# Miniprotein binders against q5jf28, part 28

Target 1, 318 residues: q5jf28
Amino acid sequence: MERERLIKTVEAILRGAGYRVARLDLKGSCFDLVASRLFLLLFIKATVNIDTITEEQAEDLKRLAKFFKASPLIVGLRSKSGELEEGVVYERFGIYALRPETLYDALLNNELPAVFAERGGLYVRINGELLRELREKHGYSVNELAQLLGVSRKSLLNYERGEQAVSLDVAIQLEEIFDEALAEPIDILRAKVEADLNVKPETPLEREVFERLKKLGLGLVKVKKAPFNAISTEDDIRLLTGIDERKTRSTIKRAEMVAEVGRIVNSGGVFILEKTKAEVVSEVPLIPKESLEEVKDADELIELIDKLKKEIKEKLFS

## First folded at step 8 (miniprotein)

Design u95M
Fold by ESMFold2-Fast, scan of step 8:
Structure u95M (fold): chain B 318 residues (1-318), chain A 107 residues (1-107)
Amino acid sequence: as target 1 above (318 residues)
Amino acid sequence: DPELREARDLLSQAITLMHEAVRLLQEGRPEEAADLMTEALHIVQRAIELAQSTGSDDRAIQRLKYAIMLMRLAILIAREGDVDLALELLEWAYMLIQEALEILSKS
């Protein structure tokens, strides 16, 4: 239950801050929540212990964030080293990890964190140019201020050049000496990540479907740890694409999740199945792979998807 | 410690107000519940200040700060009409305050 409480808390933080939120109930997924507000888009993995996140989950999370121009975040309570500290940003596979209280402060109090954990210590990036100006204004030489802080001359010069972060203790001392905010906030809501979007399909069915979709002019971004197998894209077209051998209860649940995620990321959804009767689940069509032979390009695929959605509505009101 | 005793008394008062707020939420009275939760929240904040001034166990302080966040969220979520989520957040806040009270009582 601790994980469920964490997820509900994060959802409440996002909703309280005015975000539209979709939550996933999918074990092993690279994200548990996706949230949008104005021009911000967040993919969030919530886990009690941040060290339980796998490299594979992290890579998929970064792929989704890169594709959607979103920020990935991990929200958790503990690591192998114990409880995470409020106001401190941790890192896991290149993704910011933080406590729910830190996310709350960022979203509802407009208080971004400035402290980050690295190599067993706590550090702060400071405005080096402002530090130099304040040092000169107060009449300190480089050596005098370095001695006062208990750091080397070389370290102080690196701080002033913006080439080295200071320890938390030094950051506190600097702000006490100068009575000015020197800490640079960490923009956790606009984190930029790098990821390889050219991942190959893994199963025979995935390879066949990917080849079919590519022939229609669609680019594909493969993901493994999500309710869909790929993002299909061409110009303004974006489809969260599921691929299954047949319709199962899992397929239906993932289609429902794809519908919810799609509304947040402004993308359509479709499930391509080896064997199925064409139908629609929560505005997401489930179509047999043979239907891809019946369309000549991406535009016709979208027309087919729209036609199927409309046919369901017409049946309800006939 | 008089300050620690006062902090514990305040937390007991907050728990009483939270019980009443939960009842109001269950009866479909979210605005009245929000008013009581706001009162309880201010009392818990005061208890945190007193506990910090005595050098109390950080585990208790961390639990109370988390409880404050959950209470603030419950107020917002209840006003948006999601009574079920608000009740869950309040139940978790209640448990955290009880745990903090136990920790403070053993110091």
Scores: ipSAE 0.758, ipTM 0.906, lowest interface PAE 0.8, mean pLDDT 89

Design u95Y
Fold by ESMFold2-Fast, scan of step 8:
Structure u95Y (fold): chain B 318 residues (1-318), chain A 107 residues (1-107)
Amino acid sequence: as target 1 above (318 residues)
Amino acid sequence: DPELREARDLLSQAITLMHEAVRLLQEGRPEEAADLMTEALHIVQRAIELAQSTGSDDRAIQRLKYAIMLMRLAILIAREGDVDLALELLEWAYYLIQEALEILSKS
């Protein structure tokens, strides 16, 4: 499958660049890879055609990136308009989208892209102050340089103020005229996004669990397109929280994914079920919602989680 | 175009070296495989230069550049000891080179 090969390629790029990587195999997820290196954390959605990402997936991806202070990225090969170009940054719902070769260059060659696609054209942001200095140094008036570039006087003034990007053709002409790098790189590895972290739970069970966790003193960030339903947080506590009516094969697989993601983002995991016998899957406890009524605060919940992890470990060694 | 014919011949030579590198990887000889992959990579780079000089289809050039990236990654990943991933990256590189050859043959 082309998508499978794309995901493996992105994983190889990240690993080749020294990142710790966790991969998800979850249909409909807002991300497929999470990667960490030094002070950088990346949440990556890999999709062959970038137009297939839904607004709901994009909002969840931005939510996760905002909460973890990470950069969201979409890595893809084509759009409705055809194949994506190497070195060009595209955009979907406020998230940078780029080819795997562009990510490779950024991570392994320390070469950030500078060209972005917008409204069917290719554009470059330039250092407007440097442009003005170079224009004056070479003795060009605003009108003279505008005529040379084939742009309006107003556009040139906007370029110098940093209020308007130039077309790729204009960027090339400017570098030819002045023999100086004017392009501003796009820092795709430190992208900041805005997202609403205050999203309401949608099912009756989610509402009950959220209400109880809030009474224990935990803040909650709801997500829909991930292996967990929420991030529960208080001070240093971060818990990737799954919520299900019953234990299914899906529950087990998602708990395994939560364990892997948790290792990269330095967070614990827990699954809260309507009714279950307590057990642990890959260091992630599965507990009945009734257990939440037996603890009085977040600290006691963490103690319960730690106790369950220890009991299962002792059982395996006995 | 003689340069286009040379580019196609070089890509065929690179494919032969890549097949041998795959065999070496499967035999647990990743450093020897990396040496052959490095040779194949330089040959593909030369083929790109020749294809670009003739004004060839950008689709073929883009596929060959992607293949080079996959080959470079395969070398790194193979040296880390992940033979399975390295082999999958090389398989995808083969496919891309074959697609590029198809495009170049229709110019």
Scores: ipSAE 0.705, ipTM 0.882, lowest interface PAE 0.9, mean pLDDT 89

Design u96I
Fold by ESMFold2-Fast, scan of step 8:
Structure u96I (fold): chain B 318 residues (1-318), chain A 107 residues (1-107)
Amino acid sequence: as target 1 above (318 residues)
Amino acid sequence: DPELREARDLLSQAITLMHEAVRLLQEGRPEEAADLMTEALHIVQRAIELAQSTGSDDRAIQRLKYAIMLMRLAILIAREGDVDLALELLEWAYEIIQEALEILSKS
């Protein structure tokens, strides 16, 4: 499968660059990989065709990135317009999209991309002040350099002011004329995104659990396309929170994924179920919804989680 | 075209070295495998240069560059002890090089 190979390639790029990585096998998820190194955190969606990403997936990806102060990234091979080009940054719903080779260059060769695709063309942001200095030092008037590049005088002045990106062809010509690096790199590893963190729960069970967690003092960030339903937070407490009606094979797999993601993003995990016997899956407690009535605040919830984890350990190794 | 023939011959040589590298990885000899993969990498890079000089299909060149990346990653991953992932990366690189050979042969 081309998609599975793409995901493994991205994982290898991240691991080769020294990142700690967690990979998800969850259909429809807004991300497939989360990776951390030093103070960098990346949420990555890997898809063969970048146009298959839905707006809902993109919004959840941006929501996770905003909450964790991470960079969201799409890694793919093509779009409806054809194969993506190496060294070119594309965009899908406000998220950078690029080829695995571009990610490889950024992480292992310390070579950030500088070319971006927009409205069917390729463009480069340049250092306009440096351009003006070089033009003056080489004795070109504004009109002379504009004619040489095949652009208007107004465009040349806007380039020098940093108010307009140049076409790729113009960027190449400028670097040939002046023999200087004028292109400004695109920092794909520290992208800022905007997202609405105030999304409503959708199911009756989610509404009930959210209402209870809010009464305990926890803030909540709802997500839909992830192995958890919400991020529950209060000061330094962070819980990747799953909500299910009953324990299923899917619940167990998602709890295992939550444990791995939590390890990378430095967050705990918990699953709240309508009715279940309390248990632990990969350090992630599964507790009945009624247990939330037994605690008075967020701190007591954490105590309950810790108690359950200890009780399970004692039973297994008594 | 003599240059395209040389490029194809180089890619065939690289495939032979990659098969030997796979054998060494399976035998628990990742450093020796890495040496052969490094040699194969240089040969594929030379084939790319020859193919580019003839104005060859950009699709074949793009695929070969991707294969080089997979080979470099396989070396790093194998040295970190993940032989299974390294072998998968090399298998995909092998398939890509074969596809590039077919494209160049039909030019």
Scores: ipSAE 0.753, ipTM 0.894, lowest interface PAE 0.6, mean pLDDT 88

Design u96M
Fold by ESMFold2-Fast, scan of step 8:
Structure u96M (fold): chain B 318 residues (1-318), chain A 107 residues (1-107)
Amino acid sequence: as target 1 above (318 residues)
Amino acid sequence: DPELREARDLLSQAITLMHEAVRLLQEGRPEEAADLMTEALHIVQRAIELAQSTGSDDRAIQRLKYAIMLMRLAILIAREGDVDLALELLEWAYEMIQEALEILSKS
C-alpha cells in the first residue's frame, strides 16, 4: 500500500516531467523504475524506509548506473531517525536518497536540492571563492565574519577554500548577510558512482553461459538483483541477458520486464535456458543454451535473435 | 484561533471541489476536472499559509504540501489520458488533506 503509492507517485513525477518510464514488479530488485529523457537516464529504487535497502541491492544499482552512464537514486519517506525532510539529500551506501517532493522540485521546477544530511546534522556546500569575494567586498576580516557566524577562524578559512561544508544555520546566515546565493546545488540527476563491474557468475549454469558468451567476444556485467542476470556487450551490441534452468512463470514475467527496461535503456534482451523450445516473449527470445554453439561471434548471435523474432511474428499472422 | 478556523474551512472547500473533480474525471471530462483541481490547489495553498503563520503542527503542513504535489501530478497525468492513475493520486491527496484536518482540529 504505502510502497505502491510511493512507486506510483515517483512514476507520476517522472512522466509529468516528460520522462519515458518502465516499472518493475520484482521482489528484491535493486530498482523499481528506470526513466529516460534526452541524455538523462535514471535508475530509481523506491522504498518507504531508506534503511531497508541492502548493500547487495545498492551495489547492483551502482553497477547498472555505471554501465549505462545513468544516475542511481533512492526515493523514500523515512529512515530510522524519522521522516526525511523535503529539500534534503540523504545517503545510503553511496547512493543519494531523497523524498518524492525533492525529486518533483528537481524535475518539474528545475530546483536542485543543496542541503545534505550527515552524521550530526544538515550541511550545505558553498562557493568558497565567492564567499571570500563577498567578505572582502563588504569589508569583513576573517575574524569579524567568523565571530558574526559563530564559527572558528579556521572553519571560515576552510569554507572559503571549499574544504568544508557549512551547517544549514551558517548557510542561512551567510545568505542573509550578503543577499547572494552561495549554496552549491547537488546534481542528483547526474550523479556518478563507482562500482566493480567484474563480478563472477555464481551458479554452474551461469558460469557455462558466461563462458560461451565470452567466446563469442561479448563482455559481461553480472547483476543479481534485477530481472536479468547479466548485460552482454560488444561495441554497439547490448543485451539484457536472462539465464534460467527452465521456463517458469517467473521467467516469462522477467522477460516482459526485460523488454520494458530494454526499451528505456536502448538494449535488446535474450533469455538463455538449459533446455527449451525457441520462443519469443514480448520481443525477447528464449533460446536453448546449445543455440550458442550455432553462432561464431556476437554479430551472428544478434542475427539469430532477429531471425527468431521474425519467424514467430510470421506464425502469428499466418 | 481565527486563522486556524479559516484554514480548516478552506480545506473543507478544497475537499468539495476535489470530489467534483473526481466525478468529472470518471465521466471522461479531464479538462473540466483540471480546472476544478487548479481551484482546489489555490485554496489548499492559502490554507498552508494560514496554518504556517499560526505555528501549527508541522505534520499537518507536511501532509498538505504532499497533497499539493499529488494534485499537481494528477492534473498532468489526467491531461496525458491516464485517468486511473490520476484518480489514485487524487484519492491519496484527499487522504492527506483529511489527515491534516484531523491534526489541525486537535490543536
Scores: ipSAE 0.772, ipTM 0.910, lowest interface PAE 0.7, mean pLDDT 89

Design u96W
Fold by ESMFold2-Fast, scan of step 8:
Order: C-alpha cells, then structure tokens, then sequence
Structure u96W (fold): chain B 318 residues (1-318), chain A 107 residues (1-107)
C-alpha cells in the first residue's frame, strides 16, 4: 500500500511536470516508471526502502539507462538508517536515490539538489574557485577562514581547489559568511552511468533465440528485471524483445507493458515464443521461434513485424 | 507555546478547506476545488513557518512539506481531468498532516 502510494505520487510529479509517462505493474522489475520530456528520459525505480533494491535490479536499470541515454533514478522514503532527507541525494549501487519532494523540486521548481549523503555524513560540493575569490575579497587569510569554520588549513585549501566536498555544516557557514551561493547542484536528470551491455542469456530458449537474432545481424542487450528479455538493435531499429515458452496471462500483460514503454522510448516490441500462433497484442507481435528461421536478416524481421501489425489494423477497420 | 497552538489551529483550518475541496472535486468542479486547495496551501505554509520559529520537531515539518507537495500535485492532476488520482493525493496529504499534528502535540 505504501509502495502503491509512492509510485502514484512519483507518476503525479512526472505528469505535473509535463512528462509523458508509462507505468509498469511488474513485481521485481528494475524500474516502475519511464518518463520522457523534450530531450530528457528517466527510468525510475520507486521503493519505500531504498535498501530493498537488489544488485541485479540496479545493474539492469543502469543497462537500460546506458542503452537509451537516459538517467536512472531511485525514489524512496527511507533506508535502514531512517527517513531520507528532502534535498539530499543518496546512492545505491551507483544510482542516485532521493525523496519524492526532491524530484518535485527538480522538475517543477527547477531546483536541483546539492547535498549528498556519504559515509554517515552530509556533504556539498562547492565552487572552490569562487570560494577563494570571496575569501580574498572579504579579507580573510586561509588560516582565519579555516579557524572560523572549525576546519584545518589543509581542508580549506582542498575545498578551494575543488578536491574535497565540505560538510553540510561548513556549507551553511560559508553561505552565511559570504551571502553567496557556493553549492554545485547535482544534475540528477542527466546522470551518466556505466554498465556492461554484453550480458549472456540465461535459459536454453534465450540462448537459442539470441543466437538466431545475432545471425540476423541484430545487436542484443540482455535484461532480466523488465517486461522484456532483451533490446534488439540494428542501426535505427530498436525492438523491446520478450521471450517466453508459451503464451500466458503474464505474456499478454508484459506485451501490453512493452507497448507502453516502447511509446516513451521510441522503440518497437516483439515477443518470441517457443510455440504459438502468430498474433498481435497491443501492437506487439507474438511470433513462434520457428518464424525466425523463415527470415534472412533484420530487415525481413521488421517486414514480418510490420506485416502482422498491418493485418491486425486492417481487421480492426473491417 | 502560543505559536504551536496557532500552528495547530491553522492546520485544522486547512483540513476543513481540503474536505470542502474534495467535495467540489467529487461534484465535477475542479477549478473551485483548486482555489480552495490553494488557500489551504497558504495556511499550511504559515503553520510550517510558525512551527519552525519555535524549534519544533523536524519530522513534523517534513511531513507538512510532503503534504504541501501532494496538495500542489492534486491541483495540477485535477485540472488535467484525473479526479480519482487527485482525490487519492488529497487523502494522503490529510494523513501526512495528521501525522504532523500528532508529533506537534507531543512537543
């Protein structure tokens, strides 16, 4: 219940800020929301306690973010240490984690956070060059300002060189002394992440399908914690690719999710099943694995997908 | 503390306006509901200022700020025509205000 409220709150923040949003109702997924506006794309995992996110979910989230040139974000309310603080950026497995209020401020007030949590403390990166200029302008020596702040001479010099973040208390003192904004904002909306895109398929069916898709000239990015199993790509072609043994209620639900996610990330979708009749669910074709043997390259696969979509569209108008 | 009593009274007034806004949303009057919610927002903001001036528990302040965010979102979402989500956001805002009141009453 608390989780449902959080997800709906985050969705409301994104919609209120003018983002197009797709929401996933998929247990264990690495993201719950994907949102796009102008040139920004966000993959968001919403969880009440940020510590519940697994390493597998985090790696998949980073893989999606890296592939789509998107920013991954975790939105939550607490950790094992207690409630998260508004305006503070936390970190889990290399992904920024923050409160809904912090996201609200960033998206609706153009107010990026500047405080980050690390090693049990709160810190701020400051403009060290500006700090030095302000110190000199106000007539403080290095020793005088260091003494006033309660820090070592070495720390103050490191602050001025941009080599060390200051504690939150020091950041507050500096802004009170100089009456100037010194804090460097954390650009949570353009986070860059690194991830290995060359992950091996895990099941015999996945290995078989991956081998066939690669023979067709498609590059593949494997994911596990999403409504699809891989992203298939060739030049301008992007397909959110599902793989299942057979058509189930889960397959249909995931195909519907793939259609919605695809609209936001400008990608097509396809599900490849061990054995099924070819059909279309929410503009996402479901095709039997054997159909891959009937196409010669990526272009023919796209033609097959387009043909199936057209047949369904024509029947809709009949 | 007179400031805390005033803060609690303001929050009670805001809750009354929020209940009226809920009624207006249910009647298909989102613009009038938005006006009342905006009035309630100013009242909650004043309550926050009073509570902060007395050195009140930061937990209460953060709950009130969360409630304000939910109320602002409810206005935007209601104007987009999503009355169901707007009503849910207002219900949660009310619960956050109640939690803040409990914390303030123990100080």
Amino acid sequence: as target 1 above (318 residues)
Amino acid sequence: DPELREARDLLSQAITLMHEAVRLLQEGRPEEAADLMTEALHIVQRAIELAQSTGSDDRAIQRLKYAIMLMRLAILIAREGDVDLALELLEWAYEWIQEALEILSKS
Scores: ipSAE 0.782, ipTM 0.916, lowest interface PAE 0.7, mean pLDDT 89

Design u96Y
Fold by ESMFold2-Fast, scan of step 8:
Structure u96Y (fold): chain B 318 residues (1-318), chain A 107 residues (1-107)
Amino acid sequence: as target 1 above (318 residues)
Amino acid sequence: DPELREARDLLSQAITLMHEAVRLLQEGRPEEAADLMTEALHIVQRAIELAQSTGSDDRAIQRLKYAIMLMRLAILIAREGDVDLALELLEWAYEYIQEALEILSKS
């Protein structure tokens, strides 16, 4: 109920800001929305309580963001500490978490947030060099300004060096004293994250498929909490790769989601199944794993995928 | 408090305009609906200003600000041609305004 509203609200924010958006209806996924506009690509997890996100979901989200050079974001309404505040950036497993209003302001009002929450309160990074210049221009010594702010001399020097964030109260006092914007915005739309892209397959079928794809020359980035199991890559080739034992209603739905996500991230899709008759769902081929033994390299796999898409299309419309 | 009474009256006026906008959207008249939604939006903004100036409950203010965002999104989404989503956004905006009215009435 609340979650559905939140996801639709975030989708509306993205669409209102001119982003192309794909939404996933997949329980347990590390993201619910992927959105692109110009050079920006966002993977978004929407959850009412940001504390419900698991470390496994966060790692997969960072993995996707790192691979696609995208920004991961969590959009939520509360945490165990209560309602999230508008204009404040929170953090969960190294991922920025913020309210829908904060995302709205960033995308539609060009107003990036500057306040972040951290153990013990709210903080702001300031332009330390500008602070020093303003202090000197107004004739304050380090000790005089530190006394006015109620901070130590050491803290003020650390602020001026850019080595320490100030409390929100101090940031407000500084802007009152100097009548100048000192806060550094937090670029939530270009967040850089670190993630291990070398995650091993977990199931016997996944292991078999990964080994065959690697023999074809494809690099693989495994994910667990997404509509696909891996991203297969070689030069300009990118395939959102699903792996399943049999074609089920779930397989078909995930193939549809892979097609939608693929359009946003400019990647193809393929599902490799233990047993299936070759077919295509929303431009995503479903092929038996044995077909991987019939091709010699990544280029031949792409040729097979393209041939299947063409043959099935001609059969349906001829 | 006369200012809080004025804020509540403004919110009631906004709700009336939003109901009319919903009807226009259902009739396939999104531009006219957008005009009414824009008028309702300005009325809610005035109500927020009045409530803030009287030191009203922050919970009410937060709900009204969220409603404003939903209303602005509904206008954009309706112009995009997605009537169903625009109607959902307006329904939630209405609910947030009602919650704010309840909080303000107890102040």
Scores: ipSAE 0.820, ipTM 0.929, lowest interface PAE 0.5, mean pLDDT 90

Design u99D
Fold by ESMFold2-Fast, scan of step 8:
Structure u99D (fold): chain B 318 residues (1-318), chain A 107 residues (1-107)
Amino acid sequence: as target 1 above (318 residues)
Amino acid sequence: DPELREARDLLSQAITLMHEAVRLLQEGRPEEAADLMTEALHIVQRAIELAQSTGSDDRAIQRLKYAIMLMRLAILIAREGDVDLALELLEWAYELIQDALEILSKS
């Protein structure tokens, strides 16, 4: 499959399941789709081969997920080891990776996956307390059940304590012996990730803009692989913040993407440029860096943004 | 193998219905297109059952299962009014069914 077709399939799965979706067309981005439904928010990277994702992209994806209290997810078709299997969860830099069919089952059939790939094998986490209860109810000693499964006594005890996942073969044998569901589902839609939110600006212009925004009272989370350079925040203010030297076709396209993403994550957008005439693209203001010197705090910046949006709209009808 | 011949015939019928659904969708008739897509979907599902019963090539079965997912999504998306996305999903499903037909014809 082509990457573009994969992205559109993921969009269709999300929309079919009732999610609001924004899709990005940005090469090298850490995510290709962002989707929300009720209290769930997903940042999704779609790639044909999951091994092509870089550590830098993965770190930015986790950073966005952590900031927005969202779940990051990779949807792909293969790895260097071959085609990904339906119903199996893979991992790349601490992020769950799975096939589009697995996502379809989770969202439209309410069927979460239970099998995960690790170190060249397939594994299942089981309900260890239930395993112990079933073993005792059926009269098996620890040694007897371990022998039937072909595992060590120590492994069986670790399974019952929830300290060790079982191989897929052992999971199948256990369900055949006890005729009970023991597998624990993997909640791919509520994955929690850790990431360092303290990333330094890279360019001289970014450093100047960051310093000024901080003086206005805004906190900043820098990202590299997204249509914006930072998330600016203070209390209930959230701005997806772009920074460029000048207005280019790329600036306009990224502003349009920021508008769409902002709609899904309930955040405003703004682009700060070294040189520009104040204007608005898809409700995202593009303002010159010098305008930041004319406001004293975050509230005045928001007032400036709102004023610019109103003035430009009024001029179109005068 | 009579079951494989029947499966191939069913897939050809599904392709014909999908072409008609595409035309209806392009004409701004998404509900009628969805009805035909639903009929085509049931036919492809029957073809999968027949192919599986003969121990057919897994590559063909996996393509048909993916096509079923795309067709289900196209029906939902078409009913919500997104003709462009529904058409793209259907074109991909069509290609997967054609690929599966070729694989099954060589067995």
Scores: ipSAE 0.770, ipTM 0.910, lowest interface PAE 0.6, mean pLDDT 89

Design u99Y
Fold by ESMFold2-Fast, scan of step 8:
Structure u99Y (fold): chain B 318 residues (1-318), chain A 107 residues (1-107)
Amino acid sequence: as target 1 above (318 residues)
Amino acid sequence: DPELREARDLLSQAITLMHEAVRLLQEGRPEEAADLMTEALHIVQRAIELAQSTGSDDRAIQRLKYAIMLMRLAILIAREGDVDLALELLEWAYELIQYALEILSKS
C-alpha cells in the first residue's frame, strides 16, 4: 500500500538522521511516528493525501505537541490540488505539511525549506530589513525597484517592513538583482502550535476515571486519536493513561504502543480498566479502577505501579 | 536521441546492480550490498542528468529523484542492520526506476 510505504520512508529518514523512533499501527491515530534526537521531539502524521486529515486528528496532534513541547508535522504526497511540491511547506489546520523529500533535506542535508503554499500560490518570507539595505545600497528608489519587480509601491514597502511575503517569482527576481540570500527558512523542526489542553472526558467510564485521578492530585490532558485516552501529570510524574471497560486484543496492542511511545517521550504508561486482574503488558500495568481508591495521591499510584511491575517480574522468573 | 538511449541503458545497469545488492542483503552481506547500491545510485543520478538535458517527461525525472532518496536511505538503514526495511525501500526504488524506464521508452 502507498501509505505503508510512505510511513516506512519517513521512519527511514528519521532513523537515518539519528533519531530514536517509535511507530504506531493504529487506525485513525493523530500520529504515526514519534521521534526524538537531542532536544528535538517530533510527532508525525503520515498520509498520502493531506486533505484526509480530520480537524479532530489535527487538534489532538497539536495537543500532544504542545504538552510535550514537540513539533507536529504532516508528511504526505498530494492534496486535492495535486502532488505536493518538493521544498514547499503546506498547511492543514495550523500544522506544517510537506513531502518526504523535504523532510529528508531538512534532516540529512541540513536544508530547511523556504517556500510555502497559500491560496493557490507559492510564497517566500524575506528579510525585509536586508531588502531595504540592498535597495538603498544599489541606488534604487522604492518606485524603481517596485517597477523592476512588477509590484506596487505599497507591496514593496510591506516587503521591507516584513509585513508581507513575496511571490516565488519576486523572490527569484530579488536573488538575480542583488545576488544575495534574502529568503528566510521555515523551521519545520521547531514549529510552535497552540491547543486547548483542557478538554473534557467523553464516556461515563472516562469521566469516573478522570475524577478519581483528579482526586489523587493529577492534572489530565485528554486525547482521543491516540493509543491512550489521557496524559496524567503532576510535577515530574507523566503517565500515558489508557482507559477500557475490559481487557481485549485492542487493549493489549495499545498498551504495547504506549510502552514504545513512552520510551521516546520519557513517560510511563498505565491502563485503567473497569474490571481486570492486575497484570503488566510490555511494562505497562493494567489495573482495575477500584485500585485508585487504594492510594491517596499520585506518589502512591506510582508506588503501586512500580510494585506491580516488580511482583509480576519476580513471579515469572521464580 | 542518443542521450535518451544512454539514460535508458544506465537505468538498466542500475537495476542489475540493485538486484545483486538485494541478493547480498538477503545473504547477510550489508556492506557489500551498500557498495553496489552506491554504484547504482551514481548511475541513476547520471541518467537523471541526461534525461533532464533532453527535456524528457517530468514524471520520469521526479520518480528517479524519489528513487535516489530511497536508495540513499536503504544504504543507511542496511548499515544499521535493518535488512527488512532496506529491502522494502529498494523494492519501491526498483519499481520507480522501472516506471521511469517505461515513460522514457515511450518518448
Scores: ipSAE 0.769, ipTM 0.907, lowest interface PAE 0.7, mean pLDDT 89

Design x12a
Fold by ESMFold2-Fast, scan of step 8:
Structure x12a (fold): chain B 318 residues (1-318), chain A 107 residues (1-107)
Amino acid sequence: as target 1 above (318 residues)
Amino acid sequence: DPELRRARQLLKYAIMLMRLAVLILQEGDPELAAELMEWALEIVQEAIELAQSTGSDDRAIQLLQEAIELMHQAIDLARNGDVDEALELLQRAYDLIQEALEILSKS
C-alpha cells in the first residue's frame, strides 16, 4: 500500500501545482503518471524503491520523453542504501530520481534541487566563474582558498573552470565564506535524455501493422512498457497505437488509458486488432487490421478514426 | 539524536501532505484530500512516539496530540462535504504541527 500512497501523493503534488494529470493502473508500465502544464510535460515513474525500475522500463520512459519533448522522472522514497534525502537528485539508467518533497519544492515553491548523489557521496555543481570572482574580490589566492576548504589546488582550479563538482561539505563552506549562492540548480523539469527511437516490432502482427502504417506514410516509435505499442506520426498527426490479436478486457482497459494519456499529450489513439468489429472505447477506435487496406494514406486513416468517433457521439446524443 | 531527527523529518512530510490536502480539497476532491490527511495523521502519530522515546518537550507532544484530534475531525468533515469547516480545522492542525516542529528544532 506504500506504493499507492506514493502515487496519490505525486498526483496531488502535480494537481496542486496546476498540472493536468493522467494516472495509469498498468502493471509493468514505464510510467505511472503523465502531467502537462503550459509548455512542460512530465512522464513520472513512481516506485517506493528506486532500484526496482528495470532497464526496459527506463529505456521506454526515455523514449517517450524524447519523442514528446518531455522530462522523465522517477519519484521514490528509498534505494538499496536506505532513505532518499530531500533536495538530493539520484540517477537510475540516466533518469533523475527524487523524493516527493523534492518534487513538491520544485513545483509549488519554485525551489529546484542543487545536490546530486554520485559514487556514494553528495555533490553540487557550482558557478565556477562566480567562484573565481568572489575569491579574487575577497583577496584569497588559489592556495589560500584551497587550504581553507581542505581541497587540492588542482581541485579548486577545476571548480573555477566548471570541470568538477564540489562535495556538499565544500559547497556549505563556500556559502559560509562568501555568503552568496554558488550552487547551480538541477533542472529536473527540462531533463534531456537520449533514446533510440528506431526500435523494431517484436511480433508477427506488429510487423504487419508497422509495415502497413509505414506504407501509409506514418513514422513509428515502438514502445513495450506502456498501454500502447507504438506512436504513429505524420506531420501534425500523432496516434497512440495499440496492437492486439483480439479484443480482451486488457484491450478495453488499455484503450481507456490511451484516451486519458492522449488528452494530456495532445495525441489521438487507435487500436488495431487482427479480428474485431469496428467500435469505439472511450473515444479510441478499435479497428480490424483489414481496415488499413481500405485507406490509401495517413489522411484517410485519420478520416476513418474521426468518422468512427463521430458515429458513437451521434448515437449517444441522438 | 537520530530519533529526534527522524521525528522532525516525519513532521515535515506530514506538513507537505496537509498542504496538499488543502489544495486538493479546494480543487473539489474531498476523497483524495481525506486520504492524504489520513496518511499525515499516521505520520504525526509515529513522530509523537519517536519524540516521546527521546524525552522531548512535553509541550511539543501535547501540540501534536491536539493536531491529531483536529485532523480526525477534518477528515470526517471533508468526507461529509463540509469543506469550509474541514479547511478551518486543517489549518489549525497545520499551525500546531509547525509550532511543535519549531520546539523540537530548538532541542
Scores: ipSAE 0.781, ipTM 0.914, lowest interface PAE 0.7, mean pLDDT 89

